# VH-VL binders against b7kms5: the designs that were tried, part 277

Target 1, 80 residues: b7kms5
Amino acid sequence: DTFETVRNTIRIESEVDESLRQLCHEERITKETWLEAAYLYLCEKPEELAQVIQLAQERLSQRKAIADYKRAKTMQERFL
Short names: E, the ipSAE of ESMFold2; O, the ipSAE of OpenDDE; V2, 0.75 times the mean of E and O plus 0.25 times the DockQ between their complexes.

## First folded at step 17 (VH-VL)

Design n_10 (framework fv_miptenalimab; at its last look DockQ between E and O 0.89; V2 from the best seeds 0.68)
Fold by ESMFold2, look of step 18:
Structure n_10 (fold): chain C 80 residues (1-80), chain A 124 residues (1-124), chain B 107 residues (1-107)
Amino acid sequence: as target 1 above (80 residues)
Amino acid sequence: QVTLVESGGGVVQPGRSLRLSCAFSGFSLSTRGVGVGWIRQAPGKGLEWVALIYWDDDKRYNPALKSRFTISRDNSKNTLYLQMNSLRAEDTAVYFCAHRTYSFDKWTSFFDYWGQGTTVTVSS
Amino acid sequence: DIQMTQSPSFLSASVGDRVSITCKASQGIRSYLAWYQQKPGKAPKLLIYAASTLQSGVPDRFSGSGSGTDFTLTISSLQPEDFATYYCQQLHTWPLTFGQGTKLEIK
């Protein structure tokens, strides 16, 4: 028997992924069970969840800034 | 029926120590997501959070009090303690213990059940 | 620390009135906000958590709204037993902090 699951694809910054993969290997867990455990734990301590959300927002903003920079640089090279 | 009962308050001189107790029933501090906190209220003033202990013995303190106050527990007695050292006049307050829980689908916590408090008076 | 500022500090109203109490956070706290009622000589009682979710057993004349930094507690038809001091509390950022309180007096 299996529990119902959902298959998803996500992209993780390579250095973070390498560190997470090493942790999961050493602890004999999977990335999926780590993600589930981390989320459930933070739901039980929502006072800490807010800090995780803040960090996630900062990382999202950085990714958007990099994307905007790349678009602006491509346009600069294309138009001048 | 969740109940919390504080005890151990009294009149003490500045610089002394006092240990408060919170005896509770109707919940287990071993249950995931549960915590118990201490909140105090000086006479005629508002509420001030003092400390929180989680089910896994993780602890959080008001930074202004951390050097002098320690939260601990004895799960075999369903009892929480607040050790208060180097007491000052500004520590005069009613001290409440309160049950803390969380909402999974609202992503927040709250203090849903409170004891009636015990009074600490620091006076020379 | 996140400062929680309540307005007004004192409010006088008649039975049957609709009253509102405002709580403003110095930084965004999403909906990590609880409201408590405290009667003289008693412990606080939880009214609302998650900014707008009514605690079980609390009369439905109480309601909460807002998110981010601005929050409101509303009593739709004031009853004699509603005279009390009301506190908001944020549970978003350590240390957990309360507003200074709003004392509601029945005329």
Scores: ipSAE 0.547, ipTM 0.865, lowest interface PAE 1.6, mean pLDDT 92
Fold by OpenDDE, look of step 17:
Structure n_10 (fold): chain C 80 residues (1-80), chain A 124 residues (1-124), chain B 107 residues (1-107)
Amino acid sequence: as target 1 above (80 residues)
Amino acid sequence: QVTLVESGGGVVQPGRSLRLSCAFSGFSLSTRGVGVGWIRQAPGKGLEWVALIYWDDDKRYNPALKSRFTISRDNSKNTLYLQMNSLRAEDTAVYFCAHRTYSFDKWTSFFDYWGQGTTVTVSS
Amino acid sequence: DIQMTQSPSFLSASVGDRVSITCKASQGIRSYLAWYQQKPGKAPKLLIYAASTLQSGVPDRFSGSGSGTDFTLTISSLQPEDFATYYCQQLHTWPLTFGQGTKLEIK
């Protein structure tokens, strides 16, 4: 079988990315195949998938909060 | 045709142990995505989830029962087990085994086939 | 733990009636909800999964709706064989939990 792939740009928190990179290196896999495998695995365990989704939502909220803070700070600096 | 048949129930005194069996057919617990669980029902009461075992031997337990109950399997025999230790009166119930599967497109699991249950009575 | 609360606990109805049973989760469970039917001395039978998907072989007079915390099982036209106890179950968070059940009796 052949797989059609789609190019994606994924930004990962630096500490998580480093840890994931190290894991993938040690296990001789790629972050791409890890993501694919992890998703498919979790699809087979929706009880766990639900928990991962919740964590992902929390992380997204944190990212937004940080982004908003940075924007606000930048704006403040502009008017000082 | 999926079939599950529980056995091993009986009358036991508090503090004793009992092992239940669930013989199943029509599916394999080696099949990816498959799970099998125990659900119990006290007399005249509702359903209580006990434990679940996945195809990869991953296990989940009701926290209230984890210290006393152990779920296991023998794939060569297509049999699920529930080892129950330190039995209490409140463990009196019909114990069902049930086939667990999932929906890929709905991202959810469910128990779609159930055995008829085996009765466990704990009394002095 | 997530508590599942069904209402009513008891329901009397007649053949041909439209009946609804509700299930409320103590927290959001999205659509990770299943409905089961149980007759006396028998094992539960899956009716609905994913809150609204009808299990194969189940009559289409059964339907499920809802998401988040509030869910409903509806029987559009009650048949004699529908008198039983119904349970909702959340499959969102460990431990899996059931509602206390709704006993549907003949009026």
Scores: ipSAE 0.684, ipTM 0.903, lowest interface PAE 0.6, mean pLDDT 95
ESMFold2, look of step 17: ipSAE 0.541; ipTM 0.864
ESMFold2 (binder alone), look of step 17: mean pLDDT 91; pTM 0.942
ESMFold2 (binder alone), look of step 18: mean pLDDT 91; pTM 0.941
OpenDDE, look of step 18: ipSAE 0.670; ipTM 0.901

Design n_11 (framework fv_miptenalimab; at its last look DockQ between E and O 0.90; V2 from the best seeds 0.68)
Fold by OpenDDE, look of step 17:
Structure n_11 (fold): chain C 80 residues (1-80), chain A 124 residues (1-124), chain B 107 residues (1-107)
Amino acid sequence: as target 1 above (80 residues)
Amino acid sequence: QVTLVESGGGVVQPGRSLRLSCAFSGFSLSTRGVGVGWIRQAPGKGLEWVALIYWDDDRRYNPALKSRFTISRDNSKNTLYLQMNSLRAEDTAVYFCAHRTYSFDKWTSYFDYWGQGTTVTVSS
Amino acid sequence: DIQMTQSPSFLSASVGDRVSITCKASQGIKSYLAWYQQKPGKAPKLLIYAASTLQSGVPDRFSGSGSGTDFTLTISSLQPEDFATYYCQQFNTWPLTFGQGTKLEIK
């Protein structure tokens, strides 16, 4: 049996991506299969999944804050 | 048919140790996704979560009890254990073991089967 | 820790009544809440998980609702065997915590 896959573009923070790539290389797996496995594993431990979701929400908020800051800075530079 | 039966309760003096057992049937703690936990209930009080062990031997503890209590298992015997050290009067309670499972589509866990409990009394 | 506060702590009702028990979490727990029934000298029994999913074998007169911080267990028509103590429990954050319980008594 084979799995049908869906192509996705995922942006990962550079330091996290590097660390994850190194891990996957050492373990001879891919980021894709790691993500799949990690999600399924966490689904079996919803108590932990809840913690990961909280962390993910915090990281998303940080990304948005940084993006907003950059936009504001760019605008300031345009009018100065 | 899932069944859990606690044992090992009794009367002990403060500072002593006691090990509880939970013999279960109808499931295996080797089955992926399965967990088993201890929940206690002081006389006339509510429920307090003590500890949880997962199928992969991962363990979680109530922080208030972690230093004195240890949860473990013997899969060959289908038995859960709770080692309790340095017992205190406030540890007096009925101790339940409970089967923990999860809902894949709801992303949450629950205790769906409980034993009848074993009574631990700590008194001088 | 997440505190789970049930209301009321004691409830008197008659057979056939519609009764509701509330559970409030000190912080958001999404829908990761279970309801249990416990009779004196007996083990707790799971009624509802995921805030609103009825456990298999539980009568459909039991229902759960809510998300975030406010949850409700409802018994549409109280039966004699429903007089017991009810507990809510959250599965969102370690340590797992229970409400203090609601004792449903015969009026």
Scores: ipSAE 0.737, ipTM 0.920, lowest interface PAE 0.6, mean pLDDT 95
Fold by ESMFold2, look of step 17:
Structure n_11 (fold): chain C 80 residues (1-80), chain A 124 residues (1-124), chain B 107 residues (1-107)
Amino acid sequence: as target 1 above (80 residues)
Amino acid sequence: QVTLVESGGGVVQPGRSLRLSCAFSGFSLSTRGVGVGWIRQAPGKGLEWVALIYWDDDRRYNPALKSRFTISRDNSKNTLYLQMNSLRAEDTAVYFCAHRTYSFDKWTSYFDYWGQGTTVTVSS
Amino acid sequence: DIQMTQSPSFLSASVGDRVSITCKASQGIKSYLAWYQQKPGKAPKLLIYAASTLQSGVPDRFSGSGSGTDFTLTISSLQPEDFATYYCQQFNTWPLTFGQGTKLEIK
C-alpha cells in the first residue's frame, strides 16, 4: 500500500540545515525520510524521545529569546 | 504467553562475582521496540532499576552500578545475563528481569511482564 | 535523577473502601508513569501505564489519573486480593526510578 503524504513548510536554522543536508546527501536519503525515520526510531525508545524533547524545548526558548531581542532592537531604532 | 525465569542467585562473599541468567519465551529480543530490564529489591525495601537492554543491543545502566554490573545476551538461547562484579552487602536483593515494550501513540514504555526473581545474598 | 515520592507510605482500609495513592515527581514527566502491584513474595505486576491506561487483565476497579508531576492510583472498591504494596515508576528521564512504595493493608 502507498503512504499518503502531507506537504508542509518548516524553518531550520541554517547551520543545522547545512549539516543535515550534507548527511542526507552522503547517506543517499532525503530530509523527509530522515525526519520520518528519526521520529519512528524515537517512538520505539520513548526514554530517548524525552531527552530530544528537552533539547527541542531549550532550542525553542533560545529562538524566542533571539527573536525578542531583534524585535526590541528594531523598536528602539524606530523610537530613537 | 510471555514468561521470564531468573536463575543464578545464591550466597556469595563480598568482593566476589556472580552471573545471573534470565531465560525468556513468548517474545524475541530482536523484535523492534522490545527490551529487557533488570530490577532489584533489597529485603524490606522498594524497587530499584539496575539496567535495560534494547533489541538493537543499546544498553543503559543505573549510574550507581555501571562500573560493576554489565548486561549481555545470547539470542540463540533466548537468554539474558547480568554480570555482577565486586559484590557488596548492599547488593543483597531479589533480582527480577522484566520485559519492556512501548506504546507508539502514548509515547512511553513500560515493564509489562516480570519474572519471579532470583535471590542474591552477599554475606559478611 | 527524578525523585518519585508516594503518599502515603502505609495505608489501612476496609473491604469496599475507595482508596487513593498519590505519586509526585520532582519534575515534569508528562504522562510517562506506570503503576505496579506487588504481593508479598511475588513479582511486581503492571496495573497501569501511560498514567491512565489499564493493562489487559487488570480489574476495572483500578484507575489512574494525572499528568506532569502529580499522579493518583485509585481502587474504587477495595477487595481482599488488593492487599499489596504499590509502586509508581517514571519512564521520562534516565535513570528510570520508582517511588518508595505504598503498603496497603486490609483492616
Scores: ipSAE 0.473, ipTM 0.852, lowest interface PAE 2.0, mean pLDDT 91
ESMFold2 (binder alone), look of step 17: mean pLDDT 94; pTM 0.960

Design n_12 (framework fv_miptenalimab; at its last look DockQ between E and O 0.92; V2 from the best seeds 0.00; counts 0 for: pae E 2.02 > 2)
Fold by OpenDDE, look of step 17:
Structure n_12 (fold): chain C 80 residues (1-80), chain A 124 residues (1-124), chain B 107 residues (1-107)
Amino acid sequence: as target 1 above (80 residues)
Amino acid sequence: QVTLVESGGGVVQPGRSLRLSCAFSGFSLSTRGVGVGWIRQAPGKGLEWVALIYWDDDKRYNPALKSRFTISRDNSKNTLYLQMNSLRAEDTAVYFCAHRTYSYDKWTSYFDYWGQGTTVTVSS
Amino acid sequence: DIQMTQSPSFLSASVGDRVSITCKASQGIRSYLAWYQQKPGKAPKLLIYAASTLQSGVPDRFSGSGSGTDFTLTISSLQPEDFATYYCQQFNTWPLTFGQGTKLEIK
């Protein structure tokens, strides 16, 4: 049996992506299969999943803050 | 039919050690997603989580008890253990073992089966 | 630690009554909450998990609601066997913590 896959574009923070790529290379796995496995594993430990979700929310908030800052800076530069 | 039976409780003096056992049936702690935990209840008080062990031997502890308590398992015997060292009067309680499982679609865990508990009394 | 506060601590009611028990978390715990029933000298019994999912074999007069920090266990029509102590528990953050309990007594 084979799995039906869905193609997605995922943007990862550069330092995290590099570290993850290194790990996947050393372990001879892919980022995709790592993500799948990690999610399924965490689903079996929802107590840990909850912590990961919290961290993910914090990271998302940080991304938004940085994006907002960049937009504001760009706009400021346009009017100076 | 899931069944958990605690044993090993008794009366001990402060500073002593005691090991509790939980014999379970109807499930295996080798089954992925399964956990088993200890929860205690002081006389006339509420419930306090003590420790949890997962199928992969990963362990979690109540920080207040981690330095003195150790959770372990013997899968060949379907038995959970709680090693309690340096016992204190405040450790006096009924100690329950409970089966822990999870809901995939709800992304949460719960203790769905409990033993009847074993009583530990720490007194001079 | 997440503190779980139940209210009331004691509740008197009659058979046939509709009763509600509240559980408040000191911080958001999403829907990672379970409700247990405990009778004197007995082990706790799971009633509700995931805040609102009824455990198999539990009568449907029991229901759970809420998310975030405020949760409620409701018994639509009290039966004689429902007089017991009820506990909420969160599974969101280590260490796992319980409410102090609500003792439901017969009026």
Scores: ipSAE 0.761, ipTM 0.929, lowest interface PAE 0.5, mean pLDDT 95
Fold by ESMFold2, look of step 17:
Structure n_12 (fold): chain C 80 residues (1-80), chain A 124 residues (1-124), chain B 107 residues (1-107)
Amino acid sequence: as target 1 above (80 residues)
Amino acid sequence: QVTLVESGGGVVQPGRSLRLSCAFSGFSLSTRGVGVGWIRQAPGKGLEWVALIYWDDDKRYNPALKSRFTISRDNSKNTLYLQMNSLRAEDTAVYFCAHRTYSYDKWTSYFDYWGQGTTVTVSS
Amino acid sequence: DIQMTQSPSFLSASVGDRVSITCKASQGIRSYLAWYQQKPGKAPKLLIYAASTLQSGVPDRFSGSGSGTDFTLTISSLQPEDFATYYCQQFNTWPLTFGQGTKLEIK
């Protein structure tokens, strides 16, 4: 009777990942259990989940903008 | 069967205080995911959210009322309270308490059971 | 604060009519919206949550649709017990806010 799990690959901004690793170490948990707990807790307070989703959308937009900038810089460097 | 019964309404003068009670049965405010809210309705007007308390004692308030209104609970009596201070004429309303629950797979919450309300009249 | 604007404020209709009531949010609220029915002298009753999910025990002549900012409650064939005031409410952003109501009256 064990938890069924899946493996996934995700990319976390390095500064955020460093902070999260330190938190998890100090609390003696893993990033995976933190993620599961955070999601389950927020499902019980959807009003707060809505705010997390808004922040996630903003961060997604930021990551997309950084990716666009890097592609533009790479294209610019093709002429040098 | 979920029931909520409000009490403690009445006629009060402006500037005075009043404490409303909401006695409930058929659920526990200690159950994860549960909350209770206060909603009010001025005569002939629409609904206005006042406050919400969650199962973990986390509380949220309408910002316009936060300085004057406090929600609290007594779990041993299955009762929650709304303390209303510095009452004004615009606080005249029927005050409802309502059971709040959530949907895990729809990621939303809602007020599914309501009491009949208690009337507060603030007049000179 | 997110303002919820219902249209129309008053609606006259006959038994058997199909009616729709709209609710507009001043900002996007995804599908985090509930509809309530309130009869005179009574507490509101939940009809629909998550914009389109019927609460248990609500007749299937009621339906909800929409997402983002524009939402609709539809009653497919009015019954005598449906003449009431209807409110939408958003759960997306603090503070929680209701629409001003739509009073549905007998023509």
Scores: ipSAE 0.449, ipTM 0.844, lowest interface PAE 2.0, mean pLDDT 91
ESMFold2 (binder alone), look of step 17: mean pLDDT 94; pTM 0.960

Design n_13 (framework fv_miptenalimab; at its last look DockQ between E and O 0.02; V2 from the best seeds 0.00; counts 0 for: pae E 12.2 > 2, placed apart)
Fold by ESMFold2, look of step 17:
Structure n_13 (fold): chain C 80 residues (1-80), chain A 124 residues (1-124), chain B 107 residues (1-107)
Amino acid sequence: as target 1 above (80 residues)
Amino acid sequence: QVTLVESGGGVVQPGRSLRLSCAFSGFSLSTRGVGVGWIRQAPGKGLEWVALIYWDDDKRYNPALKSRFTISRDNSKNTLYLQMNSLRAEDTAVYFCAHRTYSFDKWTSYFDYWGQGTTVTVSS
Amino acid sequence: DIQMTQSPSFLSASVGDRVSITCKASQGIRSYLAWYQQKPGKAPKLLIYAASTLQSGVPDRFSGSGSGTDFTLTISSLQPEDFATYYCQQYNTWPLTFGQGTKLEIK
């Protein structure tokens, strides 16, 4: 039998994507199997999962701050 | 364009210290995934890895050298350093500064851009 | 430490020849191997990584093969500019280690 899969499109920062592709190439795996394995592995490790969640929150906050800056700068340039 | 330029080599007596510098451009050592290190080559001999520093200040050393050598950086000057203490005749070599391939996997460590090296000679 | 042993230490060949250089690891290193070329008085240049992947800008007459403990760098048609010393380097296990080198002289 086979597991049912879901098609998804995600946006990954280019530097992160390049590094992940290189790792996957060297280990002869795919990005999707890496993502699945990483999540399943961390689900069994509460303290490590918490650290990954903290990092993810920091990255989300940084992306939001950059987006807010770009929007504010665009508004400033339109009104100057 | 990635460039690395070493300096600070010279002739020193055994037991003395020397600090090597590597001025680089085309990358920032603050960027996640970046690493830069030192490789040396004794006269007529092969290559020997010395040390590596990553974007998050994590450091790796050749165990034979770690008691005497310290890698460090000054990101405001785009400069990498190698502090070499208690120098011995066996430390005589050309020292290369090299950019580690971009990768978040710290294990993946081979060197895609190299400087031309600076020569250290330890003799009495 | 993983010892990397190259063979031969010295190789003489003619322009147009096919040459092979071997690198043997003292323990399995999977495919975590790079090859470098170093010309006299110059810094090394990366040729191959992951045992068989050609670095950007490297001529396709260079190729790499092998996995585990035995690896080969092949130059399919030797050119005058290929006179150099060649090094393998493993990155499977700390510390990073290099082979002792193979000096290729063109007859």
Scores: ipSAE 0.005, ipTM 0.665, lowest interface PAE 12.2, mean pLDDT 88
Fold by OpenDDE, look of step 17:
Formats: structure tokens, sequence, C-alpha cells
Structure n_13 (fold): chain C 80 residues (1-80), chain A 124 residues (1-124), chain B 107 residues (1-107)
């Protein structure tokens, strides 16, 4: 039996991506299979999953804040 | 049929140690996703979580008790243990062991089966 | 730690009554909440998990609702065997914590 997969584009913070790529390389796995495995593992430990979700929400908030700052800066530069 | 039976409780003096056991049946702690935990209840008080052990031997502790309490297992005997050291009067309680499982579709966990508890009394 | 506060601590009611017990978390716990029933000298019994999912074998007169910080356990029509102490418990954040309990007594 084979898994049906879907194609996704995932943007990862550069330092995290580099570290993750290095890990996957050393362990001879892919980022995709790592993500799948990590999610399934965490599903079996919802207590830990909750913490990961909290961290993910914080990171998302940070991304948005940075994006907003960049947009504001760009707009400011246009009017100066 | 899941069953948990605690034992090892008794009367001890402060500063002493005691090891509780929880014999369980109807499940294996080697089964992925399974956990077993200790929850205690002081006389006339509410429930307090003590520790949890997962199928992969990962352990979690109540921070207030971590330095004195150790959770462990023997899969060959289907038995959970709680080693309690430096016992204090405030450790007096009924100690329950409970089966912990998870819901994949709801991303949640819960204690769905409980033993009847074993009583620990710490007194001078 | 996440503090779980139940209200009321004591509740008197009659058979057939509709009763509600509330549980408030000191911070958001999504739906990571369970409800337990405990009778004197007995082990707690799981009633509800994931805030609103009824455990198998539990009568459907029991129901749970809520998310985030505010949760409610409801018994639609109180039966004689329902007089007990009820506890909420969060598993969103270590350490796991319980409410102080609500003792449901017969009026």
Amino acid sequence: as target 1 above (80 residues)
Amino acid sequence: QVTLVESGGGVVQPGRSLRLSCAFSGFSLSTRGVGVGWIRQAPGKGLEWVALIYWDDDKRYNPALKSRFTISRDNSKNTLYLQMNSLRAEDTAVYFCAHRTYSFDKWTSYFDYWGQGTTVTVSS
Amino acid sequence: DIQMTQSPSFLSASVGDRVSITCKASQGIRSYLAWYQQKPGKAPKLLIYAASTLQSGVPDRFSGSGSGTDFTLTISSLQPEDFATYYCQQYNTWPLTFGQGTKLEIK
C-alpha cells in the first residue's frame, strides 16, 4: 500500500529550516516525513501538542508583527 | 476490561520512604498512546495530579513533588510504581492510579479508568 | 500553573432538577477539559472529555460545554445516583490541574 500525498509549499524561518535540514540529512529522512511523524507523535501526546500549538501561535504572531512592520516601513519610505 | 489495583499504602513516619504499586490488566503500557498516572487525594480534599508515564517511558511530574517522587513501570508485570521519599504529613492521601488515553480526532487526552486507591498516612 | 475554579463548591438540588456546574480556567485551555464524578470512598469516574464529548456508557443527561476559559457541566434531569462530587481537569498545560470540586447534595 502507498500513501496518497498532496503538494504543499511551506515557508520556514531560515535558521530553523537550516537546522531541520541538517537533522533530516543526518537521520536520512525528509522534512515531509519528519513533519508527518512529529504530528502523529504529538497527537498521541496531546499534553505536549498543546504546548507546541501555543508556541506555533506565538511564532505566527511574531511573523505577522514583522510583516506589518515591513509594510509600514515600505509605505513610509514611499512618502519620504 | 480495564482494571487497576493500587497497593503498598500504610502508615509511615515523616522522612521515611514508601513504594506504591499499581497492578493493571486489560491493557498494556507498551501500547502506543497509552499512559498511566498517579493522582492523590488528601482527606476531605480535592484531586492532585502526581505523575504520568507514557508508553515510551517518557515521564511527567508535578513540579512540587518531582524531587521526592519517582514514577516507574514494569511492563512484564503490568505494574506501575510510585517511589515516595522524604515523606511529609501533607503527603497523607489516597493515591489513585489511572489509565490515560487519547482521542486522535479531538487532540485530547483523559483518565478514563481509575483504581480504587491505596491510603498513605504520614504521621509521627 | 493553571488554576481551575469550580462554582459552586456546594450545590443542593432535588431529583428531576436541571443543574449546572461551572469551571473557570485561569488561562485559555481550548477544549482540553475533562469532567469526573466521584462518590464517597470510590474512584473518580470520567464523564466528559474534550469539554463536550460524552464518555461511553455515561447517561446522555450529562453534557459538557464551553471552550477557552469557561466550561459547564449540565445534568438535564438529576437522578438519585447523580449525587456526588464533580471535578473538572485541564490537560492543556503541565502540571495537570483539577478544580476544587463541586459537591452535589440532595435537597
Scores: ipSAE 0.604, ipTM 0.885, lowest interface PAE 0.8, mean pLDDT 94
ESMFold2 (binder alone), look of step 17: mean pLDDT 94; pTM 0.961

Design n_14 (framework fv_miptenalimab; at its last look DockQ between E and O 0.02; V2 from the best seeds 0.00; counts 0 for: pae E 17.2 > 2, placed apart)
Fold by OpenDDE, look of step 17:
Structure n_14 (fold): chain C 80 residues (1-80), chain A 124 residues (1-124), chain B 107 residues (1-107)
Amino acid sequence: as target 1 above (80 residues)
Amino acid sequence: QVTLVESGGGVVQPGRSLRLSCAFSGFSLSTRGVGVGWIRQAPGKGLEWVALIYWDDDKRYNPALKSRFTISRDNSKNTLYLQMNSLRAEDTAVYFCAHRTYSFDRWTSFFDYWGQGTTVTVSS
Amino acid sequence: DIQMTQSPSFLSASVGDRVSITCKASQGIKSYLAWYQQKPGKAPKLLIYAASTLQSGVPDRFSGSGSGTDFTLTISSLQPEDFATYYCQQFNTWPLTFGQGTKLEIK
């Protein structure tokens, strides 16, 4: 069997990315294959997948909050 | 044909220990994605989840029972175990073992096959 | 822990009736809910998983609906063999928890 891949741009929080890169380096894998494997593994443990989803939603909310704050700050600076 | 058969139940005094067994057939706990769990039911009451073991020997416990109960397996015998220590009157129940599987497309699990249960009675 | 509350706890109905049992979660559990049927002295039997997917071999008079916190099990036309106790269970959060059960009795 062959795998068809698609290219994606993934932005990861810098500290998490560094840690993940270090792990992948030590284990001689890629972030891509790690993501694939992690997802498939979690699909087999949906009880755990649910926890990861909750955590992911929280992180997304945090990203949005930070983005909103930055935009507000930038806008404030423009009027000062 | 999936089959689960519990055994080891009986009457014990408080503070004693008991080990339950669940012999299963029609599946292997070595199969990726497979799990087996214990669920108990006190007389005239509802169902309470006790513990779950995955194919990779990962385990989950009801926090209320984790300190006293241990789930384990012997794949060579296709048998699940529940070691129960420091038994209490409130542990009196029918103990079921159940096959756990998952839906890939729905991202959820379920207990699709159950044994008939073994009765544990804790009394002075 | 997630509390699962079923309603009603007791339900009387007649053969041929359409009956519905509700299960409410104390917090959102998406669609990670299963329904079981249990007859006296017997093991529970899986009816529905993923809130609305009918387990193989289960009659299509059984159906499940809902998401988030509110779920419903419906029996479109009650048959004599359907008189039993029904339980919902969530698979969203550890520990796994069940509803208290709904006993469906013959009127």
Scores: ipSAE 0.736, ipTM 0.918, lowest interface PAE 0.6, mean pLDDT 95
Fold by ESMFold2, look of step 17:
Structure n_14 (fold): chain C 80 residues (1-80), chain A 124 residues (1-124), chain B 107 residues (1-107)
Amino acid sequence: as target 1 above (80 residues)
Amino acid sequence: QVTLVESGGGVVQPGRSLRLSCAFSGFSLSTRGVGVGWIRQAPGKGLEWVALIYWDDDKRYNPALKSRFTISRDNSKNTLYLQMNSLRAEDTAVYFCAHRTYSFDRWTSFFDYWGQGTTVTVSS
Amino acid sequence: DIQMTQSPSFLSASVGDRVSITCKASQGIKSYLAWYQQKPGKAPKLLIYAASTLQSGVPDRFSGSGSGTDFTLTISSLQPEDFATYYCQQFNTWPLTFGQGTKLEIK
């Protein structure tokens, strides 16, 4: 049998990625296995999952606010 | 810190059986993605993979040894076992217990922590 | 079974030398190869996995390269503690198999 994965691309904030990469290196795991383990672990812990979802929503909101600012700044520069 | 300690080696006659133990700490065999196995080394020779057991009791064997060797575990004692039956002279080796790298797939199998081994000698 | 063939079987070198050890697989194994160091009377120690990824705590004078069938372990500047036997191991296909070893000795 072969090693089977589903290939995906994700974008991670550079400072978070650097920290995660260092952790994975020190613990001798991959980022992919860390992400899978974290999700599977949280699936059995609904209160902790809810806390992670809340943090993810806050981070998503921050990223949307930054994207909205960049779009607004670009539109302003077109009318100057 | 991951630690593995093998025991149960000794001198036995051909055709006899022997059970090796590996006491470990720093990880749990109940943790998804964990595996632990046995690798052996005959005197003056290279390394040969023997068997591997996963966190969910799935097992893999070297096909040359599968008919005579059985890997098992006792999670409550943090202990791995290797039952070796119908021993032959060519089974003479140092037997190492080793932690398989953490991975949820079944195929990524290399060994990041090793015990110091226990010696099995099969001789008349 | 995938046969792993190392060369050379023996290598003499001096402290400070750059050395390379080759491992060849009998069929393609992608990058699913690990390297181990073993000193007499001791257990093997993982050096490199996935052909080129250095294990934590291993000095950066060790490096690995290759994919497919041909792999190389390189030590850029030998230290006295590097004299040992080195093994490659493939994990692409069951059963797991090791190379026969390369003994690195001091001149």
Scores: ipSAE 0.000, ipTM 0.618, lowest interface PAE 17.2, mean pLDDT 87
ESMFold2 (binder alone), look of step 17: mean pLDDT 94; pTM 0.959

